# Ledger of designs, part 32: VHH binders against ATP synthase subunit gamma, mitochondrial (ATPC)

Target 1, 283 residues: ATP synthase subunit gamma, mitochondrial (ATPC), of Arabidopsis thaliana (Mouse-ear cress) (q96250)
Amino acid sequence: ISTQVVRNRMKSVKNIQKITKAMKMVAASKLRAVQGRAENSRGLWQPFTALLGDNPSIDVKKSVVVTLSSDKGLCGGINSTVVKVSRALYKLNAGPEKEVQFVIVGEKAKAIMFRDSKNDIVLSVTELNKNPLNYAQVSVLADDILKNVEFDALRIVYNKFHSVVAFLPTVSTVLSPEIIEKESEIGGKLGELDSYEIEGGETKGEILQNLAEFQFSCVMFNAVLENACSEMGARMSAMDSSSRNAGEMLDRLTLTYNRTRQASITTELIEIISGASALEAAK
Key: E = the ipSAE of ESMFold2; O = the ipSAE of OpenDDE; V2 = 0.75 times the mean of E and O plus 0.25 times the DockQ between their complexes.

## First folded at step 13 (VHH; framework vhh_8dlx_2)

Design y6 (from x1 with S62K; at its last look DockQ between E and O 0.89; V2 from the best seeds 0.78)
Fold by OpenDDE, look of step 13:
Structure y6 (fold): chain B 283 residues (1-283), chain A 123 residues (1-123)
Amino acid sequence: as target 1 above (283 residues)
Amino acid sequence: EVQLVESGGGVVQPGRSLRLSCAASGFTFDDYTMHWVRQAPGKGLEWIGNIYKSGSTFYNPKLKSLVTISRDDSTNTLYLQMNSLRAEDTAIYYCARFPKYYSWSGRETFDYWGKGTLVTVSS
């Protein structure tokens, strides 16, 4: 191996190290920006859970799995994880009289799921996180889902942010108004809703619909933010690892470079000496 | 080519009923959730309701009592039954399709919609 070849490789690896370091810093900055928002959003869905309960194991005929993923890669296994969980939910909720459909958010999950589950995907949305998301945008997304996907239960799969090194795949369940009503009739927490007089002339059904829609938007908003945090955290970790690996490679290449250089010098010296000897012999 | 063609509009008296039709062509009709929307003069687009592939419907709560959406997949036709029409129901009515796959940055409300049919409610 020529010294020049090793040098070129070192240059390439060094560039990788620089790029990954830069990407880490960008991810860190983005994480700081979104983390505060995610934390503030956590209180939005809690009242609904308190009121309606969390019924992840509810048996319904129509389940929709909303899979939240990233648009960009280099964020570890967070996307494969949500896909795995989504597929598991499909298996758990699919049957002869049970339908499961997928709503996919993000390019990475789309790319994976389209390979084997294309027929079960009813909606795909990409580039959601291209710009910082706000509640209004997520509400529109939620509305798109509600208006185009029939469901008894929405099961939102996302990575809940815990720390830069810890993400928890999470499933949040939102029930349709019809299912909520049925559950309330059989002694669910919503039974208490019947004790309240509805003011304003709205029907119970209308109220439940509004409640469910609002719940879904809040849950989605939190989930999207949590997922964004998780993405940034995972990317930080991945880039850090890559940068370290590049550093180690550079160290190895440096050793190789030195050895190669020394060998080259030695060869040159031998050639010089041999040439000199040959000249001397020719005299 | 995807086409949606509304029909059945016209002038009706208050309190009357009207049934609109939307003929769909150029795509697999039974694979899509279809929508009805309307636009009153000087107002924005208002969503009326949809019908899912299964035949189940989802309505604007404000209009739920006044409208019924149905579909005939054998004829690729979408219907909007309107009852007890009022002057405020005067609008151009559109049938529309929502995309299954889209980019958020390029999001459109509908990927296809008809030219609309005018409904005028007047005494």
Scores: ipSAE 0.841, ipTM 0.947, lowest interface PAE 0.5, mean pLDDT 92
Fold by ESMFold2, look of step 13:
Structure y6 (fold): chain B 283 residues (1-283), chain A 123 residues (1-123)
Amino acid sequence: as target 1 above (283 residues)
Amino acid sequence: EVQLVESGGGVVQPGRSLRLSCAASGFTFDDYTMHWVRQAPGKGLEWIGNIYKSGSTFYNPKLKSLVTISRDDSTNTLYLQMNSLRAEDTAIYYCARFPKYYSWSGRETFDYWGKGTLVTVSS
């Protein structure tokens, strides 16, 4: 086996190691840029959830599953997990008089689900994370969904960030204003709004619509930020593992190179000595 | 090729009603949410409302009492009914389609528009 073949392999492995280290550093930088914002966004709708309630198991006729995934791979199981949860929600909510549809954000879940669920996908958006996220961009996406997808309940599926090694698959539910109104008429929670002072002169219907729109945009903003953090954390872990494996391979190739090189030098010396001995014997 | 063709515009007296039509071709009309948008002379675009594939509608709050959107999936036609027309309703009226699949980086609000039909409200 040639020392040049081993050297070429070492060069390839070293390049892979450099690339994965760079990818880890880029993912770490991106995670730092969004992590605080994701954590801060967790409380945007919290006080209103106490007022309006949260009923993720409510039985509705039209469920829409919003599946948040990444556009880029190499982030562990982030994307397969949200697809798995989204399919479970489909099975849970589908029925003879019930419809389930998908809204897919991100290229990776799109690629997986277009093969067998395309007829149930009513909207698909890619490249949302191409630039740093802000509330305005996510609010426009939320408005796109609201104005183009009919729903009784939205089930937003994402990976909540805990650490670079721990992500929590999470489903957040947002109800349509019509469903909230129906629940209020029999349950009384929104009737409590009559006891609050309404400044600005808006009607109750306008207030409920504005609250639903605000709730959806806030939940979407948090979910998108959380999923971005989880993606970057998972990518850091995957790249770290790949760099470590490349380093170990490089170490083994270095040993092989040194042994091959030593054998080649020894062979050259034997040929020189053998040739000189044959010449001396021949005289 | 996707085509949207509006018709039914013209000159109408204040207080009257008018029905606009949008003939759709080149795509599966039944699968799309459709929209009406208008632009008054010298002003920006104003969203009027939508109609989902189910037939349910969602309107601009400022126009909700004045307009009705409907669709006939058997003829691939979208309709806009306008009542109690006023001079401020003078505009070019467009029907528009929202894309089902799109990339955020190249996003426009609607991927296909009609040519528009002019409605002039005057005596």
Scores: ipSAE 0.651, ipTM 0.848, lowest interface PAE 0.9, mean pLDDT 83
ESMFold2 (binder alone), look of step 13: mean pLDDT 82; pTM 0.825

Design y7 (from x1 with T109N; at its last look DockQ between E and O 0.85; V2 from the best seeds 0.60)
Fold by OpenDDE, look of step 13:
Structure y7 (fold): chain B 283 residues (1-283), chain A 123 residues (1-123)
Amino acid sequence: as target 1 above (283 residues)
Amino acid sequence: EVQLVESGGGVVQPGRSLRLSCAASGFTFDDYTMHWVRQAPGKGLEWIGNIYKSGSTFYNPSLKSLVTISRDDSTNTLYLQMNSLRAEDTAIYYCARFPKYYSWSGRENFDYWGKGTLVTVSS
């Protein structure tokens, strides 16, 4: 192996190390920006859960799984995890009289699920995270889903952020107003809603519709932010690992380079000596 | 080529009913949620309602009591039944399709819509 070849490899590995380090820093910066927002958003959905309950095991005819993923890769296994959970939900909720459909957010889950579940995908949205997310945007997305996808239950699958090295696959369930009403009739938490006097001329159905829509938007907003945090955390970890690996490789290559260089010098020296000796012999 | 063609518009008196039709072609009609929207003179686009693949409907709460959306998948036709029409219902009515797949950065409300049909409610 020539010293030049080793040097070129070292240069390549060094570049990789620099790039991954830079990517780590970018991910870290983005995480800091979104983490505070994610934390603040947790208070938005909690009142709804308290009021309406979280019924993940509810038996309904029409389930829609909303799968939240990233658009970009290099973020570990967060996308495969949400896909796995989404598929599990499909198996649990599909049947002869039960329909399960997918709404996919993000390019990575789309790429995976289109391979085997294309017929069950009713909506796919990509590039949501290209710009910083805000509630207004997510609200519009929620509206798109509501206006285009029929459901008894929405099951939002996302990675809840815990730390840079830890995320938890989570499913949040939002019920349609019709299902909420049915559940209230059989003694659900919403039975208490009947104790409230409705002012303003709105019907109970209209109120339930508004609540369900608002709940969905809040849950989606939190879920998207949590998932973004998880993505950035996972990317940080991945880039850190890559950078370290590159560093180790660089160390090994450095040793190889030194050995190769020494060998080359030795060879040159021998050639010079041999040449000189030959000239002397010719005189 | 995807085409949506509205028909059935015209001049009607207040209190009357009108049924609009939308003929769809160039795509698998029964695979899409279809929408009705309208635009009154000098006003923005207003969403009326939709009909899902199953035939279930979702309406603008402000209009729910006055409109019924239906579809005939065998003829690829979307319908909007309007009852008790008022002067305020004067508008161009559009049928529209929402995309199944889209990029958020290039998001549009609808990927296809018709040229519209004018409904004028006047005494």
Scores: ipSAE 0.848, ipTM 0.950, lowest interface PAE 0.5, mean pLDDT 92
Fold by ESMFold2, look of step 18:
Structure y7 (fold): chain B 283 residues (1-283), chain A 123 residues (1-123)
Amino acid sequence: as target 1 above (283 residues)
Amino acid sequence: EVQLVESGGGVVQPGRSLRLSCAASGFTFDDYTMHWVRQAPGKGLEWIGNIYKSGSTFYNPSLKSLVTISRDDSTNTLYLQMNSLRAEDTAIYYCARFPKYYSWSGRENFDYWGKGTLVTVSS
């Protein structure tokens, strides 16, 4: 191994280290931008879910699985995990007289699932995270789903953020207004709504529709923010590991370089001494 | 080539009913949610409602009691029934298709529109 070969490898490893450090810093900045909002959004929908229900075990005819994934890779198992959970939900909800469809958010789950599940994909959207997300933008996505995808139960699959090193695959269920009303007739919490005065002349059905749409928008907003945080945290971790591995490789290459350089100097010195000895002996 | 062609527009007296048609071609019609949208003179677009693949409908709450959307998948035709028409219902009426796959950065409401059919409610 020549000193030039070792030096060239060191340069390549240094470039990899620089790139992965930069990617870590960008992911950290993006995580800071969304983390507080994701945490603050966690309680937004809980009172409405308690009122309207989110019974994930409810037996419905039309289930839609919303798979939240990233557009870019290098974020560990974020995307493969939501695909696995989404496929499990498909199997659990499929059957005679039942159908399951997918709504896919993000390029990575799209790429995986288009290969073998395309016939069951009713909607796919990419590049959602290209700009910082806010409630208004996510409510437009929720509206796209509502107006173009028919469902009795909508099951949102995402990674809930806990820390840079921990995220939890999570399923949040939202029921259609029709299913909520059916369950309230059987004995749900919705009867508590009758105890309040309804101002403005709206019917119970109109109020229920508005509440369900708001619940859906809020749940989607939290889920999208949580998955974005988990993506950035996982990317930070992956890039940190890559940078450390590059640093360790650089340390080993530096040692090899110094040993190779020292051996070359020793060889040159031996030749100088041998040449001087031969010149001296010729006298 | 995807085509959506509206018909059935024209001048109609207030209080009357009118049915618009939208002939679809160049795609698998029964695989899409279809929409009706209108634009009154000098105003923005107003979404009227949709019809899902199943035949179920979802309407703009402001128009819910005034309109009925239906589809005939055997003839690839979308319909809009309007009742008790008023002068404020004067508009160009469009049928529209929502894309199954789209990018958020290039998002528009619909990927294909008809050329529209003008409905004028006038005495």
Scores: ipSAE 0.706, ipTM 0.878, lowest interface PAE 0.9, mean pLDDT 83
ESMFold2, look of step 13: ipSAE 0.692; ipTM 0.873
ESMFold2 (binder alone), look of step 13: mean pLDDT 82; pTM 0.819
ESMFold2 (binder alone), look of step 18: mean pLDDT 82; pTM 0.820
OpenDDE, look of step 18: ipSAE 0.845; ipTM 0.950
ESMFold2, look of step 19: ipSAE 0.695; ipTM 0.878
ESMFold2 (binder alone), look of step 19: mean pLDDT 82; pTM 0.818
OpenDDE, look of step 19: ipSAE 0.329; ipTM 0.652

Design y8 (from x1 with F98S Y102S W104S; at its last look DockQ between E and O 0.01; V2 from the best seeds 0.00; counts 0 for: repeat SSSS H102, pae E 22.8 > 2, placed apart)
Fold by OpenDDE, look of step 13:
Structure y8 (fold): chain B 283 residues (1-283), chain A 123 residues (1-123)
Amino acid sequence: as target 1 above (283 residues)
Amino acid sequence: EVQLVESGGGVVQPGRSLRLSCAASGFTFDDYTMHWVRQAPGKGLEWIGNIYKSGSTFYNPSLKSLVTISRDDSTNTLYLQMNSLRAEDTAIYYCARSPKYSSSSGRETFDYWGKGTLVTVSS
């Protein structure tokens, strides 16, 4: 291997190291920004979930799995994880009299799931994460989903952010008004709903529908923010790892370069000596 | 123009009661679901409860025993009665409107907010 070849490789690796380091810093900055937003969203979804419940184990006929992923890559395995969980939910909730449909959010999950689950995907939305979504945008998304699916249970799959190195795949469940009503009648966690007196005007069904939609929108908003945090965290970690690996490679290449250089010098010296000796012998 | 203006906030001692008001204008008040939301210092938004056009009310379970929401459609006013106030209830309190349901367009959960009124619970 020529010294020039090694040098070129070193240059390439050094560039990778610089780029990944820069990307890490960008991700860190974005994480700080979105983390604050995620924290601010908790008080919106929690009350509705407390009111209406979150029953992931509920047995229903129609399930819709909403898979939240990133549009961009270089964020480790967070997208494969949500896809894995989504597929697991499909297996758990599909049967001869049970239907499971997918709603895919994000390019990465779409790319994966369209390969083997295309027929079960009813809606896909991509290019949402150019910037962190605000509540209004997510609310519109939620509304679009609700317009396009029939469900007994919505199951939102997303990565909950814990730390830069820790992400928890999470499923949040939102029930249809009909299921909410049924659950309340049997004395479940939804029993408190019966304590509310519904006065004339809106029907109970309409009110429950409204509440369920609120829950879904708020949960979706939180989930999107959590996913964004997780994405940034995962990207930070991935870029850091890449940068370190590049550094190690650079160290190895440096050693190789030095060895190659020394060998080249030695060869050159030998050639000079040999040439000189040959000339002397010819005299 | 749709306007929501909260009032009634101030400094109160723990254990006291306070009634907040939200004056609505620029829309048919009696057709809309109204909400109260608060934000404590350094914390996120917290949904308190809502009241439907029918008068039906729903509350955050964590606050249900401490709050009552009512409305007067004749004066376009939303009310929040808070009892037994604690330091933890210190927050800016907002009234918000929910948009009418439309099947043809996307909707926001909350489409209009007031500017908020500060409630400080301190000894």
Scores: ipSAE 0.435, ipTM 0.763, lowest interface PAE 1.2, mean pLDDT 89
Fold by ESMFold2, look of step 13:
Order: sequence, then C-alpha cells, then structure tokens
Structure y8 (fold): chain B 283 residues (1-283), chain A 123 residues (1-123)
Amino acid sequence: as target 1 above (283 residues)
Amino acid sequence: EVQLVESGGGVVQPGRSLRLSCAASGFTFDDYTMHWVRQAPGKGLEWIGNIYKSGSTFYNPSLKSLVTISRDDSTNTLYLQMNSLRAEDTAIYYCARSPKYSSSSGRETFDYWGKGTLVTVSS
C-alpha cells in the first residue's frame, strides 16, 4: 500500500478528530449554561401536580402527542428515542372512536415522522432555540398549540436530563379543562379537585381553563429545557466517542505508515549497498 | 486490575478547604470520563460532578460554587477541591469511572468505584 495513501487518510482522520472535539466543547458550554435552569424548572408545576395529576394512562378520545426534538443532529439517539415513544403512544391511544394527532417541535423529529405519519401531524414548529429559551417564548408556543389544536389530553414526549451520560425518555400529560371537570364530577382519580374551595368571581370552568393553560406552559417550559440539556449531553457523548474512534484509527494508521516506510527504506539501502559492492568487485 | 484509590479525607474545621485525590491504575486514564460521588451518613448517593477526557467539567448545581474537579493525566490522578466546608459536607467521597461508550438507555452507570475516603467537618 502507498505511503501517500496512508498519509492522506491520516490527514482526513485528524480533521474529523479536530471537528468532533470542537463540537463536544460547544455542547459542553451550552449544557453548562442551561443545566441549572432545567433542574430549577422541575418545581414550577410540582405543587399543582398533586392537585391536577400527571395521568399518562387516562383514557380519552382525542390524544395529541407533542414530540420534542432537536433542530441539529449528531446527538446520539435523542431524536430517534422520542419518535419511538411517540409512535408507541399512537398505538396505545388509537382505536375505534379514538384519534391521535402529532405536534412536532424540532427539525429532526419532523424529518423522521413526515415520511410515515404526515397525515396525523397537525402542527410543526422548528427553530424554537433560535433565541435563548425563556418562559415567555415557550408560552407563545403553548398558546399556539392551545389555539390551533383540539385535544382531550396533551402528551409531551421529551428526554429528561439525568447526567451527561444518561437521559430518561419521559411523557408528561396535560388534560383539557373539559376532561378535568368530567373527572372531578364522576369522582375519578382527579376528584380531589372538588375538595378545594375556589374563591373569587370566576366559574369553575374558567378556573380550570386558567389552571390547564398555566400547567401546560409550565410543563412545556420544563420539557423544552430538559430536552435541551439531554440533547447537549448526548451530543457530548457522541462527539467523545467519535473523537476516540478517530484517535484509535489514527494509531493504527500510524503503525501502518511506519512499517511501510521502514520496509521501503530497508529495501533501498540493500540495493545501494549491493550495487556499490558489485561495482567495486568489477574493477 | 482496574483500581481507584481515594485519599485526602479526614477531620477538617468548618469554613476550611480540602483537596481529595483519586489515584487510578489498570486502565488508560485519559480515555475515560471520571466522576465524584458522595454519601452522607444515613443518606443516599449524591453526584458531585464529572470531568471529561477533554478537561470539560459538569457539576451538581447545588454544589457548583463549592467544588472544583480537575485531572492530571500524567499522574493518572483525579482531584476534588472543596471550599468553605460545612457540616453537611460530611460524607464518604467516592471516585467513579463511566463506561467507555456513551449510554443512550437513559440509565446512568459507573463500571468501577473507589472504596471511598471519609471527610468529617467538625470541631
């Protein structure tokens, strides 16, 4: 094998290693900036979860799956995982007189699901992370969903951040005001809502609407932040693995190069020595 | 074969600083992400932070201002610097190694742990 071919491949592998190290550092910086906010946002809805519940198993006629994904790739299985969970929710909730629709956030889940689920996608949003994430921006997204999507249950699929090496696929459920009111009237798992006294001039229906909207905004805000942390952690892990693989390949190529070069030099020296000896003997 | 040995623990006064070391052997140290974890008396495990082979660090947000993790690949040593120690920082401190490949399962694992070093913050 040619030493130039080996050298050219070594240069390509070195460039890949440099790029993946740089991408890992950028992801690390972004994760550092957002991690504390994601963890703090876990408590935004916690007091209300005891009141309204987080009921992934409740049986409803209209389920809407909100699939959170990234706009950029090279983040391991973060996007394929949420698509897999979203498709599983479709199978669990679809049936006679039951429908499931998708709301897709992020370019990567959009690209995957448009190929085989396009008819069930009612809303698609990309480039949410163009600006720094804050509650106001996520609330605008939440309002757009509430205004344009009919639902009995919204099921938000995201990757909850555990660590840079681990994320947890998670489904959070937000019920429509109609379903909350129906469950409280029939004494279901949400019946504890009636045990609280509502003070003010608003009707129970208006209060439930306001609580559902607030719950959805808070759950969406946490889910978006959690998924951003998981994306960046997964990207760090993927880039670390790619950099290590490039390093191992470079080590093997270096050994091949050195052996090929040494063999060529040895052959040339033998020929030179042999030729000089033959010339001297011929005299 | 793989060994992680913590040292530097002991009794320290509140408000002081302490540096823990973790000596690694039996593997290529600079290829692995390393972690610090602690366990207070009668409590569960608490993750302190990690350091990647690149030198990038991530910390538990509740501890971020109090700790610094570093590594010296030439001596195969992981360090934990703790400042402004308080009584609640009394714990057994462990170093731990992540598996060589990243996880996509959503479950955190550590394939090797040290035996731990006890830090007691009291007068």
Scores: ipSAE 0.000, ipTM 0.098, lowest interface PAE 22.8, mean pLDDT 76
ESMFold2 (binder alone), look of step 13: mean pLDDT 81; pTM 0.803

## First folded at step 14 (VHH; framework vhh_8dlx_2)

Design z1 (from w3 with S105P; at its last look DockQ between E and O 0.02; V2 from the best seeds 0.00; counts 0 for: pae O 6.7 > 2, placed apart)
Fold by ESMFold2, look of step 14:
Structure z1 (fold): chain B 283 residues (1-283), chain A 123 residues (1-123)
Amino acid sequence: as target 1 above (283 residues)
Amino acid sequence: EVQLVESGGGVVQPGRSLRLSCAASGFTFDDYTMHWVRQAPGKGLEWIGNIYRSGSTFYNPSLKSLVTISRDDSTNTLYLQMNSLRAEDTAIYYCARFPKYYSWPGRETFDYWGKGTLVTVSS
């Protein structure tokens, strides 16, 4: 192998190292920008959970799995994990009289699931994280889902952020207003709402609809922020690992280059000495 | 290629009922959630409600008691039934289609609209 081939490979590996270091820094900056907001969003709907219920195992006829993924790769197992959980939820909730459909957020889960689940995908949204997210923007996405996807239960699959090296695959369940009302009639919790004097002419059904919509938007907002944090943390870890691997490869190539170059210099010196000896002998 | 054409608008007295139609062509109608939206003179757009592929409906809470949306997949036609019409229901009424696949963001979430049909509620 020539010294030029080794040198050219060293240049390529060095560029990879520079690029992965830059990508790590960008991911770290993006994580810092969103992490506090994700943590603050974790309790947004907590007061309403006691009122609306929290029975995620309820048996329903129409389940919709909302799969949150990234648009960009190089973030470890973030995307394959949510796809795996989404497929498990499909198997758990599908049956002869039960329907399961997918709503996919992000290019990566879309690409994976289009191969074998395309007929079950009722909605797909990409480029959600292209700009910094706020509650208003995510509430519009939640509204798109509510107005275009029929469901009894939404199962939101995302990666909850714990640290740059740890994330937890998580499923948050939001029930339709119809199911909430049916369940509350059994449990009686929402009967306490009837004991309050409510201004205006709103019915119990209208109040439940508004609360369920708010719950869903809050849950979606947290889930999107959590998944973005986990994506950035996983990308930082992947890029750090790639940079170290590139550095080790560069070290090995440098050693090879030096040994190859030294062998060539030794050969040249032998030729010079041999030629000088032959010339002196001839003289 | 995709076309949505509303009809059935006109002048109607307060308290009466009116049914609007939306003829759809150029796409597989029964694959899509369809919507009705209206715009009163000088006002912004107001979402009325939808009808899912299954025939189930979801309405703007403020209009729920006044409207009924239905669809006939055999004729590719969407309907809006309005009851007990009031002067404030005077508007241009549009049918609209929501895409299955889209890129964020978009202030306009519907990919195809009808031309609209004017309903005037006047005594």
Scores: ipSAE 0.520, ipTM 0.768, lowest interface PAE 1.7, mean pLDDT 83
Fold by OpenDDE, look of step 14:
Structure z1 (fold): chain B 283 residues (1-283), chain A 123 residues (1-123)
Amino acid sequence: as target 1 above (283 residues)
Amino acid sequence: EVQLVESGGGVVQPGRSLRLSCAASGFTFDDYTMHWVRQAPGKGLEWIGNIYRSGSTFYNPSLKSLVTISRDDSTNTLYLQMNSLRAEDTAIYYCARFPKYYSWPGRETFDYWGKGTLVTVSS
């Protein structure tokens, strides 16, 4: 191997290291920005979930799985994870009289799921924003989803942010007003709804409808933010790993380069000496 | 343009009452369900309650303080009456718009927020 070849490879690896390092820093910055938002969003959906419940094991006829993924890659396995969970939910909730449909958010999940589940995808939304979405934007997204699907249960699949190196695949379940009402009648967690102060002329059904929709928007908002955190964290980790690997490679290449260089010098010296010896012998 | 402008915030002593207002403009106010949300320092958003088009109200059951939400459609104003305020009620209070009345399966989602008004409960 020529010294020049090694040098070129070193240059290439060095560039990779620089790029990944830069990407790591960008991801870190974005993570800091979105993490606070994610934390602040938790209080918004929690009361609704406490009231209406989150029952992932509920048996319903119509399930809609909302799969939240990233638009951009280089974020580890977070997208494959949500797809895996989404597919699992499909298997668990599909049957002769049970329908499961997919709503895909993000390019990465779309790319994966369109290969084998295209017929089950009712809506796909990609390239929503360059930055994490605000509540208003997510509300629009939620509205679009609700306009395009019929459901007994919405099952939102996303990566809950735990740390830079850890995310938790999570499923949040939002029930239709009809299902909520039925569950309430059976004496589930919703039995307490009657204990809450409802003032005015609105029917219970109307209230439940509004609450369910609001719950969905709030849960979606949180899920989008959590997923964004997870994405940034995963990207940061991935880029860090890549940068370190590149560094190690550079070290190895440096050794190789030095060895190659020394060998070349040695060869040159031998040639010089041999030539000199030959000349001497010819005298 | 849809605008929601909260007012009435300020510094109050514990045990006192405060009435917040939200002035709505740029849309047909009486067609919308309105909400109050607050955010305490260092904490997340907390939903307070809502008032429907009909005037019916629903409140967060986790609220410890007594609150009353009302509306005046003639003036496009939303109100939040808070009584017996505590330090824990210190927060930025937001009014928010929820979609018009809808029936299943046609649905809309929550869309606009005010800028908020600060309420500080301190001795």
Scores: ipSAE 0.024, ipTM 0.236, lowest interface PAE 6.7, mean pLDDT 85
ESMFold2 (binder alone), look of step 14: mean pLDDT 83; pTM 0.834

